# VH-VL binders against NAD kinase (nadK), part 47

Target 1, 268 residues: NAD kinase (nadK), of Syntrophomonas wolfei subsp. wolfei (q0aze0)
Amino acid sequence: MKIILVNNRFKENTEKKAQEIAGQLSALNVEVIIDNGLDEPYAGTVDFIMVLGGDGTMLRAARRYGQRAIPVLGVNMGTVGFLSNIEINELAEYLPLILREEYSLEARMMLEVAVFQQQSLLTRVFCLNELLLRSNSPRMLSFALEISGQKLEPYRGDGLIVSTTTGSTAYSLSAGGPIADPQLDAFIVTPVASHIINKRPLVVSPEREISLHLLEEREAIIGIDGQIKMDFGAENRVLIKRAPHPLLMVNLKAKPFFTSIDRSLQRQ

## First folded at step 4 (VH-VL)

Design v13 (from e16 with heavy chain T55F; framework fv_oberotatug)
Fold by ESMFold2-Fast, scan of step 4:
Structure v13 (fold): chain C 268 residues (1-268), chain A 124 residues (1-124), chain B 107 residues (1-107)
Amino acid sequence: as target 1 above (268 residues)
Amino acid sequence: EVQLVESGGGLVKPGGSLRLSCAASGFTFSNAWMSWVRQAPGKGLEWVGRIKSKFDGGTTDYAAPVQGRFTISRDDSKNTLYLQMNSLKTEDTAVYYCTTHPRYSGSFLAFDIWGQGTLVTVSS
Amino acid sequence: DVQMTQSPSSLSASVGDRVTITCRASQSISRYLSWYQQRPGKAPNLLIYAASNLQSGVPSRFSGSGSGTDFTLTISTLQPEDFATYYCQQSYSIPWTFGQGTKVEIK
C-alpha cells in the first residue's frame, strides 16, 4: 500500500508530525510519499492520501490529486475547519480501518477552470471551493456573465465568485452567498460588491457552463481557492464547468455539517 | 419513522433455497451499509455478512460458514436488501435480522438500526 | 478471527444494584467495541459504541469503558426493564464477532 502524506512545511510541528507518521506507516510495510507543497505533485500510483493540516492544506491536496479518484482523508492539526474528518490525536485509533479500507466515501464536486487568451488555452486548473474574479485596482469591473449560452445583462462591481457547494462556507459566504448542503451538486454564483441593485446570488445546475470576460480594459485577477492568483485582462476568457471527477473524501466518523456551521456562525 | 422490516422466512428442507427481503424506510437507504445478523434459537448473535453502498463499491463480505452459499444484494430503487440462501443446512436455522451502519450519521462502528427479524427453520 | 469472551455468562441482581459485565478480545481491537441489549423476544438495541459513547436515547445509567483487549459495561442503578441479555461486539476486523452474551436475571 502506498500513501501520500500532504502537509505544510511552514506550519510549526507539521513536517515533524508528517515524518513521525511516515515512520509509523513504514513500520507497517506502507510506502509513504511526503508532499509538503514545494515540489510537483507525485506522478506515480497511490492508494490513499492523508492530509495533515487545516482546510487550506486540503484545498491544495484537492487541486493536486482530486481528479485521480483516490480516497482523501483530512486530519485536523489544530484549527477548526470543515474539510477534516478526524483529529490528529485520533489517527492511531483509526489507522487500522484505513489500512484495511474500512471506510465510506463522500463525493464533493470540483470546478474545472479553463483560462483562454483569444482562442488559446493558457491554463486548466481544478478547485474544491471557488473561482474569484476581482478588480486589482480601486476601479470597479465591467464584465459579461454567460450561463450555458444565455447572456446576462452586464455586471458592474468588484467581481464575482463561482463556487461549489463545498465552497459555500468560504469566500461566497463572506460576499453574501447562501450556505449550501455539500451533498448537493450546484454552482453558486455570488456577486462581489455589485453596483447593480437587482443582482442576486444564483444557484445553478452543475451541468451548466459559466463563462466570464471583461467588457472594458481593467486590472483584474482570477483567484482559485484563495491560493492561486493570475492576471485577467480584456483579452482573456474563463470557462468554468463541473470537473470530470469529484473529490473522494474519507468518512471514518460522522461530522454533522449543519450543527458545525451553526456553531461556527454563532462565534462570529 | 426509521424502520427495517424483514420477510421471507419459513420452513425449508436441507439443501433447499430461500430468499429473505428487508424493506427500509425513514432514512436514505442508498447511502447505508447493510448487514445480516442471525441468532439460532437460544443462542447468541452471529454476523452473516454485509454489503456496502453502491457509491462505496457495492462490495460484499461474508462470514466463513455462509461463504459460497449465501449472496447479499440490494435494490436502491425499492429501498430493499436481500439475502439469497442456497444449499441450506440445519445449522442455518435462526432468526435473521437486517441491520445498518448509517453512512454519515453517528458512527460506522456499530449496528444502530435493527429489524424485528424473520425466522428460518431448516429441518427434514 | 477476533474472539470475544464475556464474563459472567449470567448473573442475578436486584433492582437498584450496580451491575458490571466484562468483555475480552483475543487481540487488541483499540476502541472498536459496541454493547447491545436484547430483551426476550425482541431485536437487539445499541447501547454503547466506540467503547464508551452512549447511544442517543439510552439512559445515562449505562456506561462503557476500556480499550485494547479489556472492556466493561456498567449499569449504575439497575431498573426492572434492564433484565435482558447483553452482547459486546468488535468492529475492528471482518468478520464482525459478538461475545456469547451475559444474561442479567432477577435475583
Scores: ipSAE 0.063, ipTM 0.599, lowest interface PAE 5.8, mean pLDDT 88

Design v14 (from v1 with heavy chain D56E; framework fv_oberotatug)
Fold by ESMFold2-Fast, scan of step 4:
Structure v14 (fold): chain C 268 residues (1-268), chain A 124 residues (1-124), chain B 107 residues (1-107)
Amino acid sequence: as target 1 above (268 residues)
Amino acid sequence: EVQLVESGGGLVKPGGSLRLSCAASGFTFSNAWMSWVRQAPGKGLEWVGRIKSKIEGGTTDYAAPVQGRFTISRDDSKNTLYLQMNSLKTEDTAVYYCTTHPRYSGSFLAFDIWGQGTLVTVSS
Amino acid sequence: DVQMTQSPSSLSASVGDRVTITCRASQSISRYLSWYQQRPGKAPNLLIYAASNLQSGVPSRFSGSGSGTDFTLTISTLQPEDFATYYCQQSYSIPWTFGQGTKVEIK
């Protein structure tokens, strides 16, 4: 069995813990690859991905490996989040199930984001939470939103979020979007500080294709899962579709989504 | 309401075949691991076999007494689980229950929801 | 195969009694043990999973404990609806195996 351990080198003690866990797994005849995010993703075949950290580390793992149909387990090492399934102090208890592949999987939709400059593909990125288009200056954006060939009336405001249902509790929530059951497949399209009072979030079939482009020259950026930023200008177009494969999240322990989100909202 | 309804049981002679069906409603069947558990009259529970969800490989496992004779399959488009029973023996006489593992992962190795069972009698 | 043995095979009790049922595995199964209740003529119901976790909707008078080879199910204050047969089940190793059952009868 070959396992990738994804960790965050910038958190104190996480590298030490990753090495400790790698040693334990190696003693059980498991080959371990450590991915701290600095190098290219491991290109070989692996059986399982274990993410050591919080939601941010899981988002990075999803972008790097989420399209490969490999089980991904989130192991929390401190901060409470939505994407981890077990705590680090529970890992020893659950290792036998992991090694025997005795766990359930939950499919989480991902976005495929393709950014063009003129007619040329600049980049293609997959993400678990959302794409954010936002102004990078004090001036509002004027931009076109097209859904499956249907051109909507132009948007004017600070930007737009196109989110998965998993991302409904991330930036989309902060911008006034709905909380969605992550087991549903849907795009959530949420305006950011729209000038038009009645611009509402949209919940759209995941079979739709969404495109965005600027209608006038402005400084803008697109953000992916809050971790990747790219400049976006009037010569750019972004195309958003449902990714070919969902992220396969490992469930070893019951984690009720609705009571967890309810509790989190009460703390604010 | 979550419900499992078995059908297809009956009287069959040794060496015969039966196909049991289990119709599921009220939950996302395609995500569930499903098992068959049987109980001979007046006896205890005996696990027959399981099938994992399609996204988890759709693999099957069987108890030794039925391996090679019984086949578990599923049709997610119809929310139905099947047990194909071949080369039936008198020892296979039992009430057959279909059961699902909980929708919550922490209890997936337990049997949360059970049907009412269907009786299979193998005798001459 | 992992063999599961319950003790006792049957017991007589009165409403209000504390009832303890034990289950022993032939080898270590960590915490991969569940408890089920089967009332006469009915399908089984899950009470406890992972040795000590109470299933949603199950009354708090039921509790489970143990790890490795020795496990217990406790009913702190027996109610009329608790007269049933109880089964333990290991899910540590295929094939999944059940104990022989413990019948809790009215005294």
Scores: ipSAE 0.005, ipTM 0.478, lowest interface PAE 11.3, mean pLDDT 87

Design v15 (from v1 with heavy chain D56S; framework fv_oberotatug)
Fold by ESMFold2-Fast, scan of step 4:
Structure v15 (fold): chain C 268 residues (1-268), chain A 124 residues (1-124), chain B 107 residues (1-107)
Amino acid sequence: as target 1 above (268 residues)
Amino acid sequence: EVQLVESGGGLVKPGGSLRLSCAASGFTFSNAWMSWVRQAPGKGLEWVGRIKSKISGGTTDYAAPVQGRFTISRDDSKNTLYLQMNSLKTEDTAVYYCTTHPRYSGSFLAFDIWGQGTLVTVSS
Amino acid sequence: DVQMTQSPSSLSASVGDRVTITCRASQSISRYLSWYQQRPGKAPNLLIYAASNLQSGVPSRFSGSGSGTDFTLTISTLQPEDFATYYCQQSYSIPWTFGQGTKVEIK
């Protein structure tokens, strides 16, 4: 068996912990590849992915490996989050189940984001939470939204979020979007500071294609999962679709989504 | 230096109760998962039960022979592990060892640190 | 429960001998097996973890091998301090279980 350990090189204790875990797995005759974010994703065949860290580390792992249909386990390193399943001090207890493949999988939809300049594809990326279109200056944006070829009335405001259901508790929540059951497949389209009072968040079929472009030349950016940033101008168009494969998340113990989010909202 | 020191053993009549303590030092007790292991005179080792750290839920597990009669608890403010033994039987006579549950560092797949043990004798 | 059976239950040996102790699990436990040494009147001491990994400070004459259901502890050249009882233990599944022990006695 070959396992990728994904960690965050920018957190002091996570690199040392990743090395310790790699040594323990090697003692059990498991081949370990460490991905600390410095190099390109490992290109070889892999049986399992362990993500050591918080939600941010899981988002990076999902972008790098989520389309390969490989089981991904989130192991929490001390930060409260929604994407981890077990705590680091529980890993020793659950390792036998992992090695015997005695766990359930939960499929989480992902976005496929394609950015064009005129007719040319500039980049294609996958993400677990959301795409954010936002102004990069104090000036509001005017932009066009099309859903499966249906042209909506122009939007005016600071931007727009196109989110997965997993992403409903991330940036979309902060912008006033609904909380969605992550077991459902849907796009959530949430306006950011719209100047039209009747612009509501939309929940649409994941079979839809969403297209965005600017109606006026403005300084704007596209953000992916809050981690990737790209310039976006009037010559650009973005096309958003459901990604071909969901992220396969490992469940070793029950993690109740609704009580977890309810507790988080009570705190706020 | 990491140390575990058991206390509270002694002579008890069948049906009686006894509470064992294990004082820990030299490591962050609050993060450790702890176990009790016993050994009857002239016999082999038998796992009694364990308790997880508070951050891992503080849950307990027990071997079948002691289920319902023994309770494991911890006081992290005192770095102390407890074993409350009720409805004692003659077959509970043993040296009781406090030990670390397989941990994340070093020998996490094994019981790497043991106390010296405390003798419990259940006899009329 | 995973049952652990050791063979032999006891053996007599002389200093300098090669000693082999076997441990068998009732079901596959991969490499989740540890070996302990217990000298008379003392607490157990960890020798080997994960079937073949030598614990820090343990002499190199001790070695472990095996995977699945069959495991072996070998002492290549028995020393006076090695006369003790040896236990295998599985950490694959709760409840953790020990073998019955193998007593290594002076011949």
Scores: ipSAE 0.007, ipTM 0.515, lowest interface PAE 9.6, mean pLDDT 86

Design v16 (from v1 with heavy chain N31K; framework fv_oberotatug)
Fold by ESMFold2-Fast, scan of step 4:
Structure v16 (fold): chain C 268 residues (1-268), chain A 124 residues (1-124), chain B 107 residues (1-107)
Amino acid sequence: as target 1 above (268 residues)
Amino acid sequence: EVQLVESGGGLVKPGGSLRLSCAASGFTFSKAWMSWVRQAPGKGLEWVGRIKSKIDGGTTDYAAPVQGRFTISRDDSKNTLYLQMNSLKTEDTAVYYCTTHPRYSGSFLAFDIWGQGTLVTVSS
Amino acid sequence: DVQMTQSPSSLSASVGDRVTITCRASQSISRYLSWYQQRPGKAPNLLIYAASNLQSGVPSRFSGSGSGTDFTLTISTLQPEDFATYYCQQSYSIPWTFGQGTKVEIK
């Protein structure tokens, strides 16, 4: 068995912990590839991906490997988050189940984001949480939202979030979006500081195609999972679809989403 | 410096109840997973059950012979582990050890630290 | 449940002897095996974890080997303090289970 071990080089002690775990896995006859974010994604075949860290590290792993249909396990390193399944202290207990492939998989939808300049494709990226369109200056944006060919009335404000259900507890929540069951497939379209009173978050079928473009010259950016930033201007258009493959998240133990989010909100 | 001290053992009749305590010192008890292991006179070691830290869910697991009769609990404010034993049987006669395994252990969940044990005698 | 069988149940040896104790698992447990020493009237003490890794503070005369179903604990040069009972234990699957023990007695 070959396992990619993903960690964040810049988090306290995570590189040292990744080396320790790699040693433990090697002692069990598992071949380990360490991905600390410095190199290109590993191009070879692997059987399993283990993510050591918080939600940010899982988002990176999903962008790098999520389209390959490889099981991905989130292992929490003591941070608060929603994308880990087990704690690092539990890893040794669950390794036998991983080696025997005795776990269930939960499919999480991903976004496919294609950015165009006029008619030319500039880039195509995938993400687990969301695309954020936002102003890169104090000036409000004026922009068009189109859903499966249906043109909505223009938006005016700081921007817009197009989120997966997994992303419902990330930036979309901060902007007033709903909390969504991550087992559902849907786009959540949440305005950011809209100047128009009745612009509400929308819950949209994942089969639909969403496009965005600016209606006037402005300095704007596209953000992907809070990790990638791209300049976005009036000559640009972004097209958002459900990605071809979901992220396959490993479940080794029950993690109660609704009680966890309820507890988090009550502590605020 | 790290120390586990069991107490509460004694003589009890079949069908009776007894509560064991284990006082922990020298490590961060609230983060530790704790187990009870017993040893019948002249016999080998038998795992009784385990409780995880509250941070890791605070769940309990038990060996089949004690399931439904024994309950493991903890009081992190007192650094104390408990074993409540109900419906005691003669085959529950044993020295009961409190033990822990360290977090993030390269020991593959080995029992690293042990108490001195406390004797429970169930006699009819 | 994973059953652990030790052999021999007891052995007699002299100081300076090489002692070998064997442990068999009823199913493959990879390298999730630990060895413990219990001196008379004392609590058990961890000797070896992950089949072959020596616990800090344990003398180098102790060594472990094996993987899967067959495991061995070796004491290369028996010392007076080594007359004790030895137990293997699997941590592969709950419930965690111990072998029956091997008593090392003075000849």
Scores: ipSAE 0.006, ipTM 0.459, lowest interface PAE 13.3, mean pLDDT 86

Design v18 (from v1 with heavy chain L109Y; framework fv_oberotatug)
Fold by ESMFold2-Fast, scan of step 4:
Structure v18 (fold): chain C 268 residues (1-268), chain A 124 residues (1-124), chain B 107 residues (1-107)
Amino acid sequence: as target 1 above (268 residues)
Amino acid sequence: EVQLVESGGGLVKPGGSLRLSCAASGFTFSNAWMSWVRQAPGKGLEWVGRIKSKIDGGTTDYAAPVQGRFTISRDDSKNTLYLQMNSLKTEDTAVYYCTTHPRYSGSFYAFDIWGQGTLVTVSS
Amino acid sequence: DVQMTQSPSSLSASVGDRVTITCRASQSISRYLSWYQQRPGKAPNLLIYAASNLQSGVPSRFSGSGSGTDFTLTISTLQPEDFATYYCQQSYSIPWTFGQGTKVEIK
């Protein structure tokens, strides 16, 4: 059995903990590949992905490996979050079940984001939470939104978020978007500080294609899961659609979504 | 109301075949892992086998006494679990229970929902 | 395979008694152990999962303890409806296995 162990290189003690876990897995004849985010994603065949860290580390793992249909387990290292399933102090107890594939999988939709310059593809990335279009200067953006070829009236404001249902509790929530059941597949389109009255969040079929481009020359950026930043200008267009494969998240214990979000909102 | 209702039991001769059904209602059947557990008259409980949800691979596992003779399958469109029993032996005489794990709730420790059982008698 | 052995195989008790049933696994199963109650002519009911967690709707007089290889089910104050057969079950490895059962009978 081969496992990728994804850790957060910027946290004290997490690399040491990753090495300890890798040693335990090797003693059980499991081949371990450590991904601390510095190198290219591991290209070989792998049976399981274990993510040591908070939601940010899971987002990176999803972006790197989420399209390969490999089970991904979030192991929390003390940070409150929505994407981990077990705590680090529970890992030893659950490890035999992991090795015997005694777990349930939950499919979480992902976004496929393609950024173009005119007709040329510049980059194609996947993400679990959201794409953010935002101004990179004090000036408001003017931009066009198309949904499956249907052109909406122009947007004017600080930006727009296109989110998965998993991402509904992330940046989209902060911008006024709805909380969505992650078992639903949908795009959530949430304006950021819109100057236009009655620009409301939209809940859109995941079979739709969403396109964005600037209507005026402005400094803007595209943000992916709050981790990747790309410059975006009037010569650029972004196309967003449902990724070909969902992220397969491992459930070893119940984590009720609604009670978790309710507690989080009260502490916010 | 959460229910599991077994059917298809009866009398069959050694070497014969039977197909058991388990109709599920009141929960999301398609994401649940399902098992069959049997109990011979006056004896204890014996796990027969399980089937995972299709999203978890839809794989099956069997206890050694039934391996190669019994097949577990599911029809998520009908919320129904099946047990195809071939080459039946007198030792297969038992009440067969349909059970679910709380996999849809993430709890992996127990059979939390049971049907009332259906009796299979294998005799000459 | 993991073998589960219960002790005693049967016991006689009166209403109000404290009843203790033990279950031993042939190898360490951590806390992956459940307890079931089966009343005569009825399907089994889950009492306790993960060695010590009380199933919703089960009376608080039932409790479980143990880890590794040795586990205990306790009924603090036996009631008339508690005369039944009790089974332990390991969920640590396939094939899942049950103990042979402990019959709690009226004295």
Scores: ipSAE 0.217, ipTM 0.638, lowest interface PAE 4.7, mean pLDDT 88

Design v19 (from v1 with light chain Y92W; framework fv_oberotatug)
Fold by ESMFold2-Fast, scan of step 4:
Formats: structure tokens, sequence, C-alpha cells
Structure v19 (fold): chain C 268 residues (1-268), chain A 124 residues (1-124), chain B 107 residues (1-107)
């Protein structure tokens, strides 16, 4: 059995804990590969991915490995989050279940983001939460949104978010988007500080394709999961669609989404 | 209301075959892990085998006495679990229960929903 | 295989009594143990999972304890509907195995 341990080397004690867990797994005849984000993703076949950290580390793991249909378990290291299933102090108790494959899988949709210049593909990335188009200057953007070939009235404002249902509690929520059941597959399209009074968030079938381009020459940025940043100009077009494979998240215990989000919002 | 209803039991001769069905309602069957558990007349409970949901790999596991003779399968479009029983022996005589464990509470693999059972008699 | 042994195999009790049933595993199973109740002519129903967690809808008079090899089911104040056979079950390793059962009878 081969497991990738994904950690964030810049979080306090995370690297030491990853080495400790790797040693425990090796003693059980498990091959371990540590991914701390510095190198290219491991290209070989693996059976399981264990993410040690908070939601940010899970987002990175999803971008690197989410399309491979490999079980991914989030193990929380102390920071409260939505994407971890167990705490680090619970790992020893659940390890026998992991090794015997005695766990449930939950499919979480991902976005495929393709950025073009004219007919040429510049980059293709996957993400778990969202794509953000935003102005990189004090000037608002003027941009076109097309959904499955249907051209909407132009947008004017600071930008737009295209989110998965998993991402509904991330940046989309802050911009006024709805909270969505992460078991649903849908795009959530949320305007950022729209100048047009009637622009509302949209909930759209995951089978649709969404395209964006600027109508005026402006300095803009495409952001991916709050972790990747790319320049975006009037000669660029971005195409967003459902990724070919969902992220397969491991559930070793019940983590009730609705009571969790309700507590988070009410106690805020 | 959550229900499991077994059918297909009856009398069969040694060496014969039977196919049991378990109709599920009131929950998302396609997400559930399903097991068969049997109970010989006047005896205790014996686990027969299980099948995981298709999303979890759809794999099957069996107890040694039935391995190679029994096959567990599922039809998620019909919300139905099956047990194909071949090369039946007199010691297979039992009430057969289908049972489920929810994916979440199934972390310790408790059987939380049970059918009423169907009697299989292998004689002569 | 993990063998599960219950004690006693049967007991006689009166309504209002405190009843204790024990279950022993042939090797350590951590807390991978469940308790079931089977009333005459009925299917089993789940009482306790993960050694000590009360199943939703089960009366609070039922409780479970233990870890490793030794486990206990307690009924604090026996009711008429509690006269039944009780089974423990390990889910530590396949094949999953049940104890032989403990029959709780009217004294």
Amino acid sequence: as target 1 above (268 residues)
Amino acid sequence: EVQLVESGGGLVKPGGSLRLSCAASGFTFSNAWMSWVRQAPGKGLEWVGRIKSKIDGGTTDYAAPVQGRFTISRDDSKNTLYLQMNSLKTEDTAVYYCTTHPRYSGSFLAFDIWGQGTLVTVSS
Amino acid sequence: DVQMTQSPSSLSASVGDRVTITCRASQSISRYLSWYQQRPGKAPNLLIYAASNLQSGVPSRFSGSGSGTDFTLTISTLQPEDFATYYCQQSWSIPWTFGQGTKVEIK
C-alpha cells in the first residue's frame, strides 16, 4: 500500500508530525511519499492520500491529486475547518479502518479552468472552491459572461466568482452567494460589487460551460482557490466547466455540514 | 419510513440453488453498505457477507462457510440487494436477514437497520 | 477469527432489576463492538455501537462500556419489553462475529 502525506512545511510542527506519521506507516509496511508543496506532484500510482493540515492544505492537495480518483482524507492539525474529517489525535484510532479500506467516500465536484489567448490554451488548472475574476486596479471591470452559449447582458463591477458547492462557504459567501449543500453538483456564479442593481447570484447546472472575457482593456486577475494568481487581459478568455473527476473525500466519522455551518454563522 | 423486506426463501434440496432479494425503501440505498446475516433455528446470529456501495468500490466480502458458493450483488436502480446461494447444504438452513449500516455511523460497522427475515430450509 | 463469548448464556430477572451482561473477545478489538436486542419472533435491533454509544431511539436505561477484550451491557431498570436475547458483535476484523447470545427471562 502506498500513501501520499500532504503537509504544509510552513505551519508550526506540521513537518515533524508528517515525519512521525510516515515512520508509523512505514513500520506497518506502507510506502510513504511526503508532498510538502515544493516539488511537482508525485506521478506514480498511489492508493490513498492523507492531508495533514487545514483547509488550505486540502485545497492544494485537491488541485494536485483530485483528478486521479484516489481517496483523500483530511486530518486537522488544530485550525478549525470544513474539509477535514478527523483530528490528528484521532488518527491512531482510525488507522486500522484506513488500512482495511473501511470508510465511506464522498464525491465533491471540482472546476476545470482553461485560460486562452486567441485560440491558444495558455494554462489548464483544477480547483475545489472557486475561480475569481477581479480588477487589479481601482477601476471597475466591464466583462461578458456566457453560459452554454447564452450571452448575458454585460457585467460592470469589481469582478465575478464561479464556485463549486464546496466553495459556497468560502469567498462566494463573503460576496453574497448562497450556502449550498456540498453533496449537490452545481456552479454558483456570484458578482463582486456589481454596478448593476439587478445582477444576482446564479445557481447553474454543472453540465453547463461558463466563459468570461473583458469588454474593455483593464488590469485584471484570475484567482484560483485563493492560492494561484494569473494576469488576465482583454485578449484572454477563460472557460470553466465541471472537472472530469470529483475529489473523493474519505469519511471515517459523521461530520454534519448543516449544524457545523449554523454554529459557525451564529457564533460569529 | 425506512424498511428492508426480504423475499425468495423456501424449501430446497441439498446441492440446489436459491436467490434471495431484499427490497429497500425510505433511504438512499445506493449510498448504503449492505450485509446478509443468518440465524439457524434456535441458534445465534452469523454474518454471511457484505457489499459496499458502488462509490466505495462495490466490493464484496464473505464468511468462510459460504465463500465460493454464495454471491452478493445489488441493483441500485431497483433499490434491491441479492444473495445468490449455490451448492446449498443442510447447515445453510436459517432465517436470512438483510441489514444495512449507514456510511457515516458505519465507521464501527454496526448493523442499524434490519429486515424481517426470510426462511431458507435445505432438507433431504 | 475473533471469537466472542457472552456471560451468562441465560439469566432470570424481575421488572425493575439491574441486569448486566458481559462479552469477551479472544483478542483486542479496541472499541469495535456493538450490542443488539432480539425479541422472540422479531429481527434484531441495534442498541449500542462503538462499545458505549447509544443508538438513536434506544431508551437511556441501556448503556455499554469496555474496550480491548472486556465489554459490558447494562440495563439499569428492566422493563417488560426488555425480556429478549442480547448479542454482542465485533467489527474489528472480517469475518465479523457475534457472541452466542444471552437470554433474559422472567424470574
Scores: ipSAE 0.394, ipTM 0.707, lowest interface PAE 3.3, mean pLDDT 88

Design v2 (from e7 with light chain A50K; framework fv_oberotatug)
Fold by ESMFold2-Fast, scan of step 4:
Structure v2 (fold): chain C 268 residues (1-268), chain A 124 residues (1-124), chain B 107 residues (1-107)
Amino acid sequence: as target 1 above (268 residues)
Amino acid sequence: EVQLVESGGGLVKPGGSLRLSCAASGFTFSNAWMSWVRQAPGKGLEWVGRIKSKIDGGTTDYAAPVQGRFTISRDDSKNTLYLQMNSLKTEDTAVYYCTTHPRYSGSYLAFDIWGQGTLVTVSS
Amino acid sequence: DVQMTQSPSSLSASVGDRVTITCRASQSISRYLSWYQQRPGKAPNLLIYKASNLQSGVPSRFSGSGSGTDFTLTISTLQPEDFATYYCQQSYSIPWTFGQGTKVEIK
């Protein structure tokens, strides 16, 4: 059995814990690959991915490995979040179940983001939360949104978020988007500081294809899960669709989404 | 209303075959891991085997006494679990219960919903 | 296979009594143990999961404790509907195994 341990290289305690866990797994004849973010994603087949850290580390793991249909377990290291299932101090208790594949899987949709320059594909990335189009200067953007070939009236404002239901509690929420049950598959399209009166968030079938391009020459960026930034200009077009495979999240215990988000909102 | 209803039990001769069905209602059957548990007259409970949900791989596991003779399958479109019993022995005489595991381990490690059972008698 | 042994095999009790049933595993099973109640002629009913967690809808007079190899089910104040057979079950390792049962009989 091969397991990837994904950790945050900028957190000293997480790096030490990853080495400790790798030693424990090796003693049980499990081959361990450590991914601290410094190298390219591990090529080759693996049976399981264990993410040590908070939601940010899980988002990175999802982008690197989420399309490979491999079970991914979030192990919380003390940071409050929505994407972990067990705490680090519970790992020893659940490890026998992990090694025997005695767990449930929850499918979470992902976005496939393709950025073009004219007819040429510049990059293709996947993400779990959202794509953000935003201005990279004091000027507002003017941009076109198409949904399955249907051209909407032009947008004018600071940008737009195209989110999964998992991402509904991230940037989309901050921009006024709805909270969505992560068990549902849908795109949530949320304007960022729109100058056009009554541009509302949209909830769109995940079978739809979403296209964005600038109508004026402006400095803009595309943000992926709040972690990757790419320049975006009037010569560019971005195409967003449901990724071919969902992220397969491991559930070793029930996680109450609605009570967790309700508690979080009371703190804001 | 959450319920499981077994059917298909009866009298069969040693070496014979029988197929049991379990009809599920009131919950999302396609998400559930399902097991068969049996109880010989006047005896205790014995786990027979299980089948995982299709999202979790749809794999099956069996207790040693039935391995190679029994097959568990499911039809999610009909919300029905099956137990195909071949090469039956007198030792297989028991009430057969259909039971479910919730998908999450806080409850899926336990059999939380049970049917009423169906009696299988293997006798000449 | 993990072998589960219950003690006692049977006991006689009166309404209002405190009843204790013990379950022993042949090897450490951490806390992967559940308790079931079976009334005569009925299907089993889940009482306790993961050694000490009370199943929703089960009266608070039932409690579970233990870890590793030794586990206990306690009924703090026995009621008429509690005269039944009780089973422990390990879910640590396939094949899943039950104890032989403890019959709680009226005195």
Scores: ipSAE 0.320, ipTM 0.681, lowest interface PAE 3.9, mean pLDDT 89

